# Designs tried in a protein design chat: VH-VL binders against o60147. Part 234

Target 1, 175 residues: o60147
Amino acid sequence: MLEKNKYLYIFRHIQTNQVLLSQGNVLKKTALFQLPYPLQKPVAPNGMRPAKLRKDHWVPLLKVEFPNESMFQSVFMQLLNYRKYRSVQPLTSDLLKLPIPVRRRKIMRQEVPNTIADLADILNKEKFPENSVRLQLSDKSDSEYADWPPSVQIDSEEIKLSRGFREKTTVDEAR
Key: E = the ipSAE of ESMFold2; O = the ipSAE of OpenDDE; V2 = 0.75 times the mean of E and O plus 0.25 times the DockQ between their complexes.

## First folded at step 13 (VH-VL)

Design gb30 (framework fv_dargistotug)
Fold by ESMFold2-Fast, scan of step 13:
Structure gb30 (fold): chain C 175 residues (1-175), chain A 120 residues (1-120), chain B 106 residues (1-106)
Amino acid sequence: as target 1 above (175 residues)
Amino acid sequence: QVQLVQSGSELKKPGASVKVSCKASGYTFTSYGMNWVRQAPGQGLEWMGWINTYTGEPTYAQGFTGRFVFSLDTSVSTAYLQISSLKAEDTAVYYCARETYYILTGFDYWGQGTLVTVSS
Amino acid sequence: DIQLTQSPSFLSASVGDRVTITCRASQGISDYLAWYQQKPGKAPKLLIYAASTLQSGVPSRFSGSGSGTEFTLTISSLQPEDFATYYCQQDYEYPTFGGGTKVEIK
């Protein structure tokens, strides 16, 4: 509700590796509007929902703590802009050679490394104080997708949510 | 603005060949793949395959190899379906359909269909 | 190939009725399911993509739901122009269509 947010949570879909940004530890249905829009549609945004939000299918990817709300908002807006820019780029010839379902899985899988690289790029361009930004990763190896500036302190501790996590995935579900 | 316009109906004898065209307009032809879908009289929709409009590389569904050939003429933004050695069972309406965005599903624009009738 | 089974194959309904059509996938397809409307002699028209997202210009009486293996298309109040055949389609793997559901006037 009314509170100064200085935390950015990024969630990853357990099957597709699609990424959603959140201004809190709760993933809201409106986050679905972050997913790319079809390039071919000339219709005004507002109302496109490419996927159904099932909270049990989204897990924390990373959590970033900023010194203040102003820095948080700046980075959050820039990250959204990077994601929108990527969504309107023409597909490369390498991707166009792949069958549609294989191509989709490859593009979606790349959202995790792309988001991490984008976050690091934004933080490298900003002049934040040394060790002022705290980054927690669910999988520490994901930090290897980018070179981090001196302003970032990487925490190896796992991300804790105040709510219960997703139900255990059954063997019949595509992971 | 996006349109897919197909060639007119064809009446062919068994053993003949037919070439159906699908002319695209209102978008960058090479940025979206083209699918072919068949519908026999009174039957449902059947996906035949897809062609990469940038590379020209076709992918055929099981059951649509050998006699069926997808091709392109990018200079006129047109996709083609050729069927050789026509059989009575090939009698159907053939549709071209554009692929939707890569993380969404479905085909957002369709041609009007081309009826191919194979009879003696 | 992923098999899609639609039920019923045919239904008879009156204007104003609520109509529900089901589509069942032989394996999990997440939300990679679309619904189409086809009128006699016409090409299919995309109604819904990503299982539940309404295509621009499609009336709000159409809705889709489901994920994984079970999906439904609902028409909340059938209109005269809605008498048509409806198809589900997946493209989680190579595309396949359901067998279709013909909605006829009662």
Scores: ipSAE 0.008, ipTM 0.508, lowest interface PAE 8.6, mean pLDDT 80

Design gb31 (framework fv_dargistotug)
Fold by ESMFold2-Fast, scan of step 13:
Structure gb31 (fold): chain C 175 residues (1-175), chain A 120 residues (1-120), chain B 106 residues (1-106)
Amino acid sequence: as target 1 above (175 residues)
Amino acid sequence: QVQLVQSGSELKKPGASVKVSCKASGYTFTSYGMNWVRQAPGQGLEWMGWINTYTGEPTYAQGFTGRFVFSLDTSVSTAYLQISSLKAEDTAVYYCARETYYILTGFDYWGQGTLVTVSS
Amino acid sequence: DIQLTQSPSFLSASVGDRVTITCRASQGIDSYLAWYQQKPGKAPKLLIYAASTLQSGVPSRFSGSGSGTEFTLTISSLQPEDFATYYCQQDYEYPTFGGGTKVEIK
C-alpha cells in the first residue's frame, strides 16, 4: 500500500451470500478464516489450511472510505468482533425448526444484511463528523438493511467493477 | 467419545412394521440433528431424512413420506425409525448419522447399521 | 434434488498407486461436499468435509479439491487398507450421495 489505510472492502460470495472483510481491494487466502467452517478446531502450529480461495466467486458488496486510518482501524476491528461474536452464538429456535439445507441457506444469506446492520450500528455509536464516511455499494438497495447516521454519505454511483474491486478484467490465478 | 449404537437385525414379513433404534452417547443429544440413511443390498447410500433433536420435528426426503416415521426419546438420548406396511423393497441396512452445526457439511458419526430383511 | 455423478464407478489399482475419483454435481454446491470411505459390512467413515478439509484421524495421503460442480478425491499412494467403496455427498440442499466408486486390488 502507498497511502494510509482508510478503505474497507467488503465482498460477498456469488452463490452463498457469505461475506468477507478486507483491508485491500484483493482478497487474501487468510480471509477464509472468517468463514464459519471449520471453526470448531483449535489453532495449532501445524494448523489446518483453509480451502483454496476462488477469487472469481467473490464480488464487491460495498466499499467504505474513512477520513483517516484511526477511524478505519476502529471500525474494522469492531466489525471483526461483531462477526466473531455472531459465529459463536448458538442457533436460535427459529433456525432449529428448519430443515438442514434451508437452515444453512438462510444463515448464509443473512450475512449480507447482518454485516450491513453491524456496520451501521458501529457508525451510529461513533461520533464521526457529518458526511465524513463514504459508502459505495454494488446494489444501493442493500443500504435499506439499516438506518445510517449523519456521518455517512452514500455514493449515488454503484460499484461497476467486473471482478472484485479491480478496474480491468483479468484472468484470476486462483481460478 | 461419541457413539451411536443401533438395535439388532430384524426379519419381517410383508405388511408388518419395524422400529429401529439409535442410542447416542458422549455428547449433548439435542445439540445435533440426526439423519437416517438407507443402503439396499449391493447398492449405494440413500438419504432418507433428518430429525431436529431439539424440537422433534422430522423432515423426509422424497419417497420416504407416509410409511416412514422419525421420532425421539430425549430422556434416553435415542432416535427411532419406524417403517409400516413393509415391502420387499425395504430390505436394506438402515444407518443413523449425526449432523454438525458448525462444519456445515457431512455426517461425522454413524451407527453400525441395522439390517432389515423383508421376505415371505 | 441435486444429482451427484461419480466416475469411475469401479477401478483396479495396486499398492502405491495414485488414485483419483471425480464427483460432478448437477448444480453449483459451493464447497458443501463430503467424501466417505465404506468397507464391506461397515458403516461409512467421513474422510473429507467442506470439499477439501481432512477429518481428524484420516491419513494425509487423502485429499480433496474442487468447488461448484467439479470435485476430486485423491489418494496419493494407495495402501492395502484403502481398498473400499468411496462416496461423495452434498448437503447444499437436501443431502444426496454419489453412486460410489469401488477401488479394488489389481
Scores: ipSAE 0.007, ipTM 0.520, lowest interface PAE 8.7, mean pLDDT 82

Design gb36 (framework fv_dargistotug)
Fold by ESMFold2-Fast, scan of step 13:
Structure gb36 (fold): chain C 175 residues (1-175), chain A 120 residues (1-120), chain B 106 residues (1-106)
Amino acid sequence: as target 1 above (175 residues)
Amino acid sequence: QVQLVQSGSELKKPGASVKVSCKASGYTFTSYGMNWVRQAPGQGLEWMGWINTYTGEPTYAQGFTGRFVFSLDTSVSTAYLQISSLKAEDTAVYYCARETYYILTGFDYWGQGTLVTVSS
Amino acid sequence: DIQLTQSPSFLSASVGDRVTITCRASQGISSYLAWYQQKPGKAPKLLIYDASTLQSGVPSRFSGSGSGTEFTLTISSLQPEDFATYYCQQDYEYPTFGGGTKVEIK
């Protein structure tokens, strides 16, 4: 049986390359709370993100399999914290000199390299057993954004799903 | 809460200069860029450019280079638009407008507008 | 620069009517389109951002749709306070506005 919450599913937006994290293979609307805003911008009174979720606009970036839920939770929370940290850092002078539309596109396009680098950094800090964490990417060249620790095994087969992680498993077939 | 308050209307001769102010309140001034938008009488909206409130660096749309200068006084949370060598075709309402969240479109708060009339 | 073309430039409508305004971009702009309402003598008011998201405080009768090059603003049941000029605006590149659509009483 596939255990719930031992897989991290990472999605990217087909045009902007913004990244969303999910513990399930289908994005929930609440995943939009992960999208970065500068700390100094006010939050809507009801606490909801104003952006709308279009599930068909998000494609798999990578899937991470952890040995257990505890390790998944630790990495998932750390990755969310890294993303939050990035959203509140002062912008560099190079970014600040750009017009808002150009600046936004440049920041959004960095989310894929940044997320992959952050994931690798977290996994390098954690001392997981050799070959205990399995990565499967949609584009294996994306693994080159970071140096991976011995705990990580990168799957030779790429994800071939165009819209979401609709995997068929032996467990699903038994249902 | 969030307000952008602009200076009053101006009547100027051709060749004169004018300086329009836009005073911000209710938010951290340097956290949002400021845009300038022009609207000639009976015409539509035209984006003139923006100024980075953190660095003070302006960016001008084509057609608004040379005679137009964007500046700031962060100590009083105020943005300025200066127009030199005024021409009759500069007659318009000038708006300041705040950028929205960095991943979202549009301008979420606007000043009330400053009418600049250039006539002999 | 990206050109935005609004149609119609002018329309006459009655209270209770369904009103549709179209904005076409000269190139793909994803969902980076906003809609504004401007009443005579007043500053524009943001109605919709990111093509389809209602700004806080905007009545639910307003809705936006579209992506890429064709966008629509719809008012499902026109009210007296909705008679105004409406503008679309993109900021996928340097910002540009559509020519405006004036909605007048029939």
Scores: ipSAE 0.006, ipTM 0.504, lowest interface PAE 9.9, mean pLDDT 81

Design jc1 (framework fv_dargistotug; at its last look DockQ between E and O 0.03; V2 from the best seeds 0.00; counts 0 for: pae E 13.8 > 2, placed apart)
Fold by ESMFold2-Fast, scan of step 13:
Structure jc1 (fold): chain C 175 residues (1-175), chain A 120 residues (1-120), chain B 106 residues (1-106)
Amino acid sequence: as target 1 above (175 residues)
Amino acid sequence: QVQLVQSGSELKKPGASVKVSCKASGYTFKSYGMNWVRQAPGQGLEWMGWINTYTGEPTYAQGFTGRFVFSLDTSVSTAYLQISSLKAEDTAVYYCARGTYYLSYGFDSWGQGTLVTVSS
Amino acid sequence: DIQLTQSPSFLSASVGDRVTITCRASQDISSYLAWYQQKPGKAPKLLIYDASTLESGVPSRFSGSGSGTEFTLTISSLQPEDFATYYCQQDYEYPTFGGGTKVEIK
């Protein structure tokens, strides 16, 4: 297949605020492999049934439109690397002072601000053309987790999800 | 399939050391914490502590500091329990068991256990 | 350290009996309680987590209930393979186990 994507969708879990990245507006069950902290119980040792992805528990956090597929791939891969790096960092002494249930909740809730900060950091390091990257946020206040470069245009338009359809990449959509 | 396979039984003299291994397979090793649980003959289950597989940092329960050391070799998905200066009261079956860091799903996978007997 | 008290410590039952085991926590642990089954010479097996959620592959005759400080494990119709020792375990703080309840054949 020759279909190429220039859209990055980021979803958040409605209860935990854990984050999943997607190259389209539909989440695949394999996206659960991105989670360092499993939302669903793992498969039993003698079972062969995978954990079910509850798509109704995930809502769009943001959508990024890149001018071309190469820029999208670069940013997407860098963002995955940032997430891997964060997963192996030591817990802070402040977190270790908290009761385990409170600690769990606080760590998971930080995934949204951390992901937004990481995205902005990557975009600040890249020298993309002015206003070439379109960022749509479900909640505009989430843009305040980071300082954005001149390459980014921030819009507060509703993020539209397609039932069973991939987002089509066209020249006419780059507005 | 998720499996935790432990090393075989050990018979040791007081003052010796033992190192028990727990090899994980069938899942992403760093996604789950590894717990250690012991059970003395005819007694109940006692949680000894856990090791954070993301960071490698161990946490020990009260009474299991000093002589007990948790460690990892992430390249082979294996956790280790080392007991130094063995005493007769260390005689027990030692289990490894996986758990979650952030969610309370219980310990859903256990090693088969390693019997450590400390006897003169 | 959170203490878990199980009752009874020993229970004699026949196949087909309804068996109830209780676990009391020394402080409120919400629903952060699991139940395990252990057969002689074997590792424990998770039966129930989050107080009442049945682990995959566990027979429906097992059920859990409770929240806060009082919890119960029920076996609705005891089978021969159910003769074992049962443990409750909390992870609201660092994990602790109850003392166990041995279910013996009459």
Scores: ipSAE 0.007, ipTM 0.504, lowest interface PAE 11.8, mean pLDDT 79
Fold by OpenDDE, look of step 14:
Structure jc1 (fold): chain C 175 residues (1-175), chain A 120 residues (1-120), chain B 106 residues (1-106)
Amino acid sequence: as target 1 above (175 residues)
Amino acid sequence: QVQLVQSGSELKKPGASVKVSCKASGYTFKSYGMNWVRQAPGQGLEWMGWINTYTGEPTYAQGFTGRFVFSLDTSVSTAYLQISSLKAEDTAVYYCARGTYYLSYGFDSWGQGTLVTVSS
Amino acid sequence: DIQLTQSPSFLSASVGDRVTITCRASQDISSYLAWYQQKPGKAPKLLIYDASTLESGVPSRFSGSGSGTEFTLTISSLQPEDFATYYCQQDYEYPTFGGGTKVEIK
């Protein structure tokens, strides 16, 4: 019997660095619901939920393979919670001193490292078996945003996704 | 074993309110979203919305805003559906179903359903 | 909302028959489709998710195929317990269900 998919894909927006969580390698429209509603109807560059899912605007950040579905589900939900929690936290005095556009940019730049740190924190708390979680990063340097528990093994294998959420082909690799 | 057990059938008058419960067991409650699905007599299935069991954030489908409220009591792994100002059209079987629409596992576990009958 | 159209709405078949139910989506939903079986007075039961993945515990006579806008549920050899109503459901967007296909005994 085929096991349920236990992969977590994390995507980042190429302009805003916003982050979306996905079980599949093709983003669902529902993934956009992870982002806050805009006051008005802006596009993604404004740092809010875009009206439409533009697959070409998102690139893979990392892929995580979990030991089983239950562990995946738990981590997924926790990641969502961390995001929500962060979004409702008061801004620091330093951020408040900045002009709104500058502030927004600074906050957006932190979404990727914050998400990675969140993942590591969650995994640290879960105390999964040693080397039971496989982590693949599009950029290996991103692993430096967190201290990873022994449960995580960083895989040197490349994520086989290209822009548009399709499997890499020889043609895609040549581009 | 994963189980969702719903409260019993309800008979209400128009204008009244009803609160249906869905108690989960056999898994980590907060790890899976809880959906509500309505099925009118002899009709198909209709997704009403879901509640994030970890954050408590509800999301309602179009047509199910206002009178419909999703809530949780995580201490007892229970989700609730409250319908206020009941109408005859609300007569249906209401199901809770485990799942998160961010994921693609479908609704893999269902409550047995709760019949709510609204009649004068 | 994404509309799912099932065909046929009603299907008469005999035990042992190969049964095919189709589900058409109003737009591309990739593989984000599930199939459910519902018997009278019972809750739906998940059969297939992600268009073609068989849910644990579901007999192998059930299979799902398709992607994009066209999907199919196949019962290779209909069994007595398979007479029921079947629903497709997408979760590419907010979840929606097809109208259902009632498989009746011929």
Scores: ipSAE 0.833, ipTM 0.915, lowest interface PAE 0.6, mean pLDDT 92
Fold by ESMFold2, look of step 14:
Structure jc1 (fold): chain C 175 residues (1-175), chain A 120 residues (1-120), chain B 106 residues (1-106)
Amino acid sequence: as target 1 above (175 residues)
Amino acid sequence: QVQLVQSGSELKKPGASVKVSCKASGYTFKSYGMNWVRQAPGQGLEWMGWINTYTGEPTYAQGFTGRFVFSLDTSVSTAYLQISSLKAEDTAVYYCARGTYYLSYGFDSWGQGTLVTVSS
Amino acid sequence: DIQLTQSPSFLSASVGDRVTITCRASQDISSYLAWYQQKPGKAPKLLIYDASTLESGVPSRFSGSGSGTEFTLTISSLQPEDFATYYCQQDYEYPTFGGGTKVEIK
């Protein structure tokens, strides 16, 4: 990190509902390494890494402000580990019973609720001070995927930006 | 099978308007972006912009920010290009082309093209 | 905007010839390049994406290579159906097309 950051930014893919975690308010190309192995056309399969980043395909899901950088880093690393763990688990029997098109859609839909639940689970276990963590969502109803600890203050205002967490998405500078 | 079927050729006078349709079938319409590409007679391909079929938000290339409007009717899986105040230089074949939301995949399905001729 | 310059703009060749078409980008576009074939009165057809990946159903005599600013499309042995105009296209940013390369019978 070049600056002491205490903000977690989470993006959702507009088509696949895959999720990317970010330390900055714009995605870097290296964020794609959070997604598992290879890309196949014409779909971006759930959990699979596309070859390249399309910044106009990723929209805000939520933003978290922590009391300090060390708390941010702890939660960020734990979230990445939760996602890695999920990516290597076998499919559930409930999913395997579904027709392939339905199964594929349901798997892709699970990244948003799973990430939100994982974040809440981490925050419940970390025991931060009351109201010390500010959570802002693009869609407040998404908070219903989890039970939040007293440490979390859910902002009454939704994120109003239509792309990224800035008024204009910039070119990824990582290479 | 993936198909993009465009409306038929149009002969228009300067100053008129035209609306080209592009009906998609064989895939989930909102899962892919819709691009518009122009080709004047004897010329190369020119990207005009695209419309995000999930959000409805259009993006226009430089030079196409005025008289050109992209729109959707998702209930019939159809994209539209409307051109107002037609000029002779708008004479071209207009293509719709499907693009994945992932970079570097190109446009894998194209409509047959719609010839718009602007002449007195 | 990213400018793509194709060369040659016109090419005369015989059936069986090895043909190479180049596309130069005005800035580094990594591997974000596609190649299309277009026959008169027809829509373009995607041949290659991501610089070197063959689209499904495209004959293996077509190949692409390059990265950064220099890219090539190679046809290892021209067939009668390959006489067409070829375009490169980048989508590193908003898409742009090259000027085209017309391949005709010698």
Scores: ipSAE 0.000, ipTM 0.485, lowest interface PAE 13.8, mean pLDDT 82
ESMFold2 (binder alone), look of step 14: mean pLDDT 94; pTM 0.956

Design jc10 (framework fv_dargistotug)
Fold by ESMFold2-Fast, scan of step 13:
Structure jc10 (fold): chain C 175 residues (1-175), chain A 120 residues (1-120), chain B 106 residues (1-106)
Amino acid sequence: as target 1 above (175 residues)
Amino acid sequence: QVQLVQSGSELKKPGASVKVSCKASGYTFKSWGMNWVRQAPGQGLEWMGWINTYTGEPTYAQGFTGRFVFSLDTSVSTAYLQISSLKAEDTAVYYCARGTYYLSYGFDSWGQGTLVTVSS
Amino acid sequence: DIQLTQSPSFLSASVGDRVTITCRASQDISSYLAWYQQKPGKAPKLLIYDASTLESGVPSRFSGSGSGTEFTLTISSLQPEDFATYYCQQDYEYPTFGGGTKVEIK
């Protein structure tokens, strides 16, 4: 009751490895606005991200528990800023040599390593108390994308999803 | 409805410059890239390049660097094509067309075209 | 730069005919091909993207097939409003268009 939002869930797409950030263990349709590459052509005339969220196509990558809401907000905002920064950088010469679909696949596949590296970089800069941040990874080998500060306790525990996850997916798909 | 409305036809002399506008409506401007396509009289379609409406970064096809400049005014959802030092061979209909940033969904909406005629 | 070759350049057909237009790529472009219809004096209209996906609002008589280097656009029963020039376009690298196929109803 007294502990407000202090959990960050990060999901990855099963085919593209694109990443979504969420404050809960249930993905909302608005999370799709985070994607620089839409997964499917928008069916709505507004030209926004796809109207339907296929929650069964997203799996947990990691869950971060922060000591308090202030630390969560700081890290979450910095992580969004890192994603924004990456989206506005010019493509490297190596990437520009690749055909567009190969380039897109390479960029999308790098979202998992990049997000993990960005999270670690933010946590290293913030210098939080020892073992104050709990990081749960679905695959512990993903922790190898970065060097972690003493503030982080890492494990590869199963990340539990909301019991309403499939029900919400069915409702979203029916829209 | 998605709509792209371009500025009217232009008649210019060699060496002049022209600026073609493409005003978007009916969708979120920054969520779609804007492409420029040229069609010379009686000829086929030629892609000139695109501009990322989210970042503002233009990309030019080979042959369209230097004299051609893509720009934006996001406050009025408008893209611009500027051609400097006009030559007779620049005579063409110029189209704007919206596309996705990285996935290939085709150019699903087009402006009506702007005829630029370069003659003495 | 990827070259797209369309065949035939011109064809004449009657209303009700099945029309097939071919697009050949100079290299493998997977399924990154779109088809457009252009009527005289008008902007092109997207018909098909990702080789075979019909754009919303396009009549079901239009279909696309193929992958790799050879693609086809088929109109199963030609209508009077289908008189137009058709273009293929790849998006595997920087976009390029085919030379076009003029479909004349005669």
Scores: ipSAE 0.013, ipTM 0.525, lowest interface PAE 8.2, mean pLDDT 81
Fold by OpenDDE, second read of step 14:
Structure jc10 (fold): chain C 175 residues (1-175), chain A 120 residues (1-120), chain B 106 residues (1-106)
Amino acid sequence: as target 1 above (175 residues)
Amino acid sequence: QVQLVQSGSELKKPGASVKVSCKASGYTFKSWGMNWVRQAPGQGLEWMGWINTYTGEPTYAQGFTGRFVFSLDTSVSTAYLQISSLKAEDTAVYYCARGTYYLSYGFDSWGQGTLVTVSS
Amino acid sequence: DIQLTQSPSFLSASVGDRVTITCRASQDISSYLAWYQQKPGKAPKLLIYDASTLESGVPSRFSGSGSGTEFTLTISSLQPEDFATYYCQQDYEYPTFGGGTKVEIK
């Protein structure tokens, strides 16, 4: 039976380091709704949800290939949950001492390592088959943000995507 | 086999409330979002919103805020649509459909639909 | 909201005919478009997702094409069971459906 695409793309914002999850390598507007800050018309640098999708402001962070749709779906939903969970957690006393804009920026800057750590945590809990999940990073050093389970095989080559878009190659992956 | 089974037809008076259920089976309930789609008699399909089955967070489309409430009972893999203060224009078939709107897989599984008729 | 305009609204065809249905989006939605088939009294059935990917179990006579703002559903050879209403649906933004195209017997 033909299975659906099982690629997870994660993008980061070049200014705010906010993170978006994408099943496709072209960002959807709905991806913006993943952001924890609900305001629709704020300035993105303040750590809020951008009003518009500027694809050119998003660069690839990593790509994950799952063995099947069910695994992909499970991990995707859990990633969303982790993100939401963090957004509603009480702020530490240290953060509360900072002005709101500074606080927000600091929180937003942690989205990249947090997302990577979340992914690893989820995968560790899922106990997928050995080497069944393929991880490709834009920066190999980002893999150091977490301990990866045996189910994850980290590619030696870095991901090659343009801002907000998949780089067009002679070999096109199915969505 | 993936199945979504909805509750039976409802006949209600204006001002009443109705709660439609959608029981899922054949897959991991929390791994796929659940959408609600309305279809008035002889009309097209209208997306009402969706609920994140993992977090329980609902998102409502414009025009479906206030009187419409999405909820879950994950222990029985069931999603619910509640409509309060029913109006005649709420008469329609309501579908639950599996899908996560952040993804691009379409709604690959549908309930059989629940007819809600609102009449005096 | 993104509006989807289907054309034609009604299409009369015969068994064996090549049928083409068009869906136009009010803005660029890349390939985030799905096609559904609905028969009277039944729930919609997913045919195509991501503009051109055939859903599992769907006959190969169905195909989807297009990107950006113009999309097409094609039935290469219409079968008796294909007489139904077809809807396009985008999920680039919050999901919206086209108005539908009813394919009826000529």
Scores: ipSAE 0.796, ipTM 0.901, lowest interface PAE 0.6, mean pLDDT 90

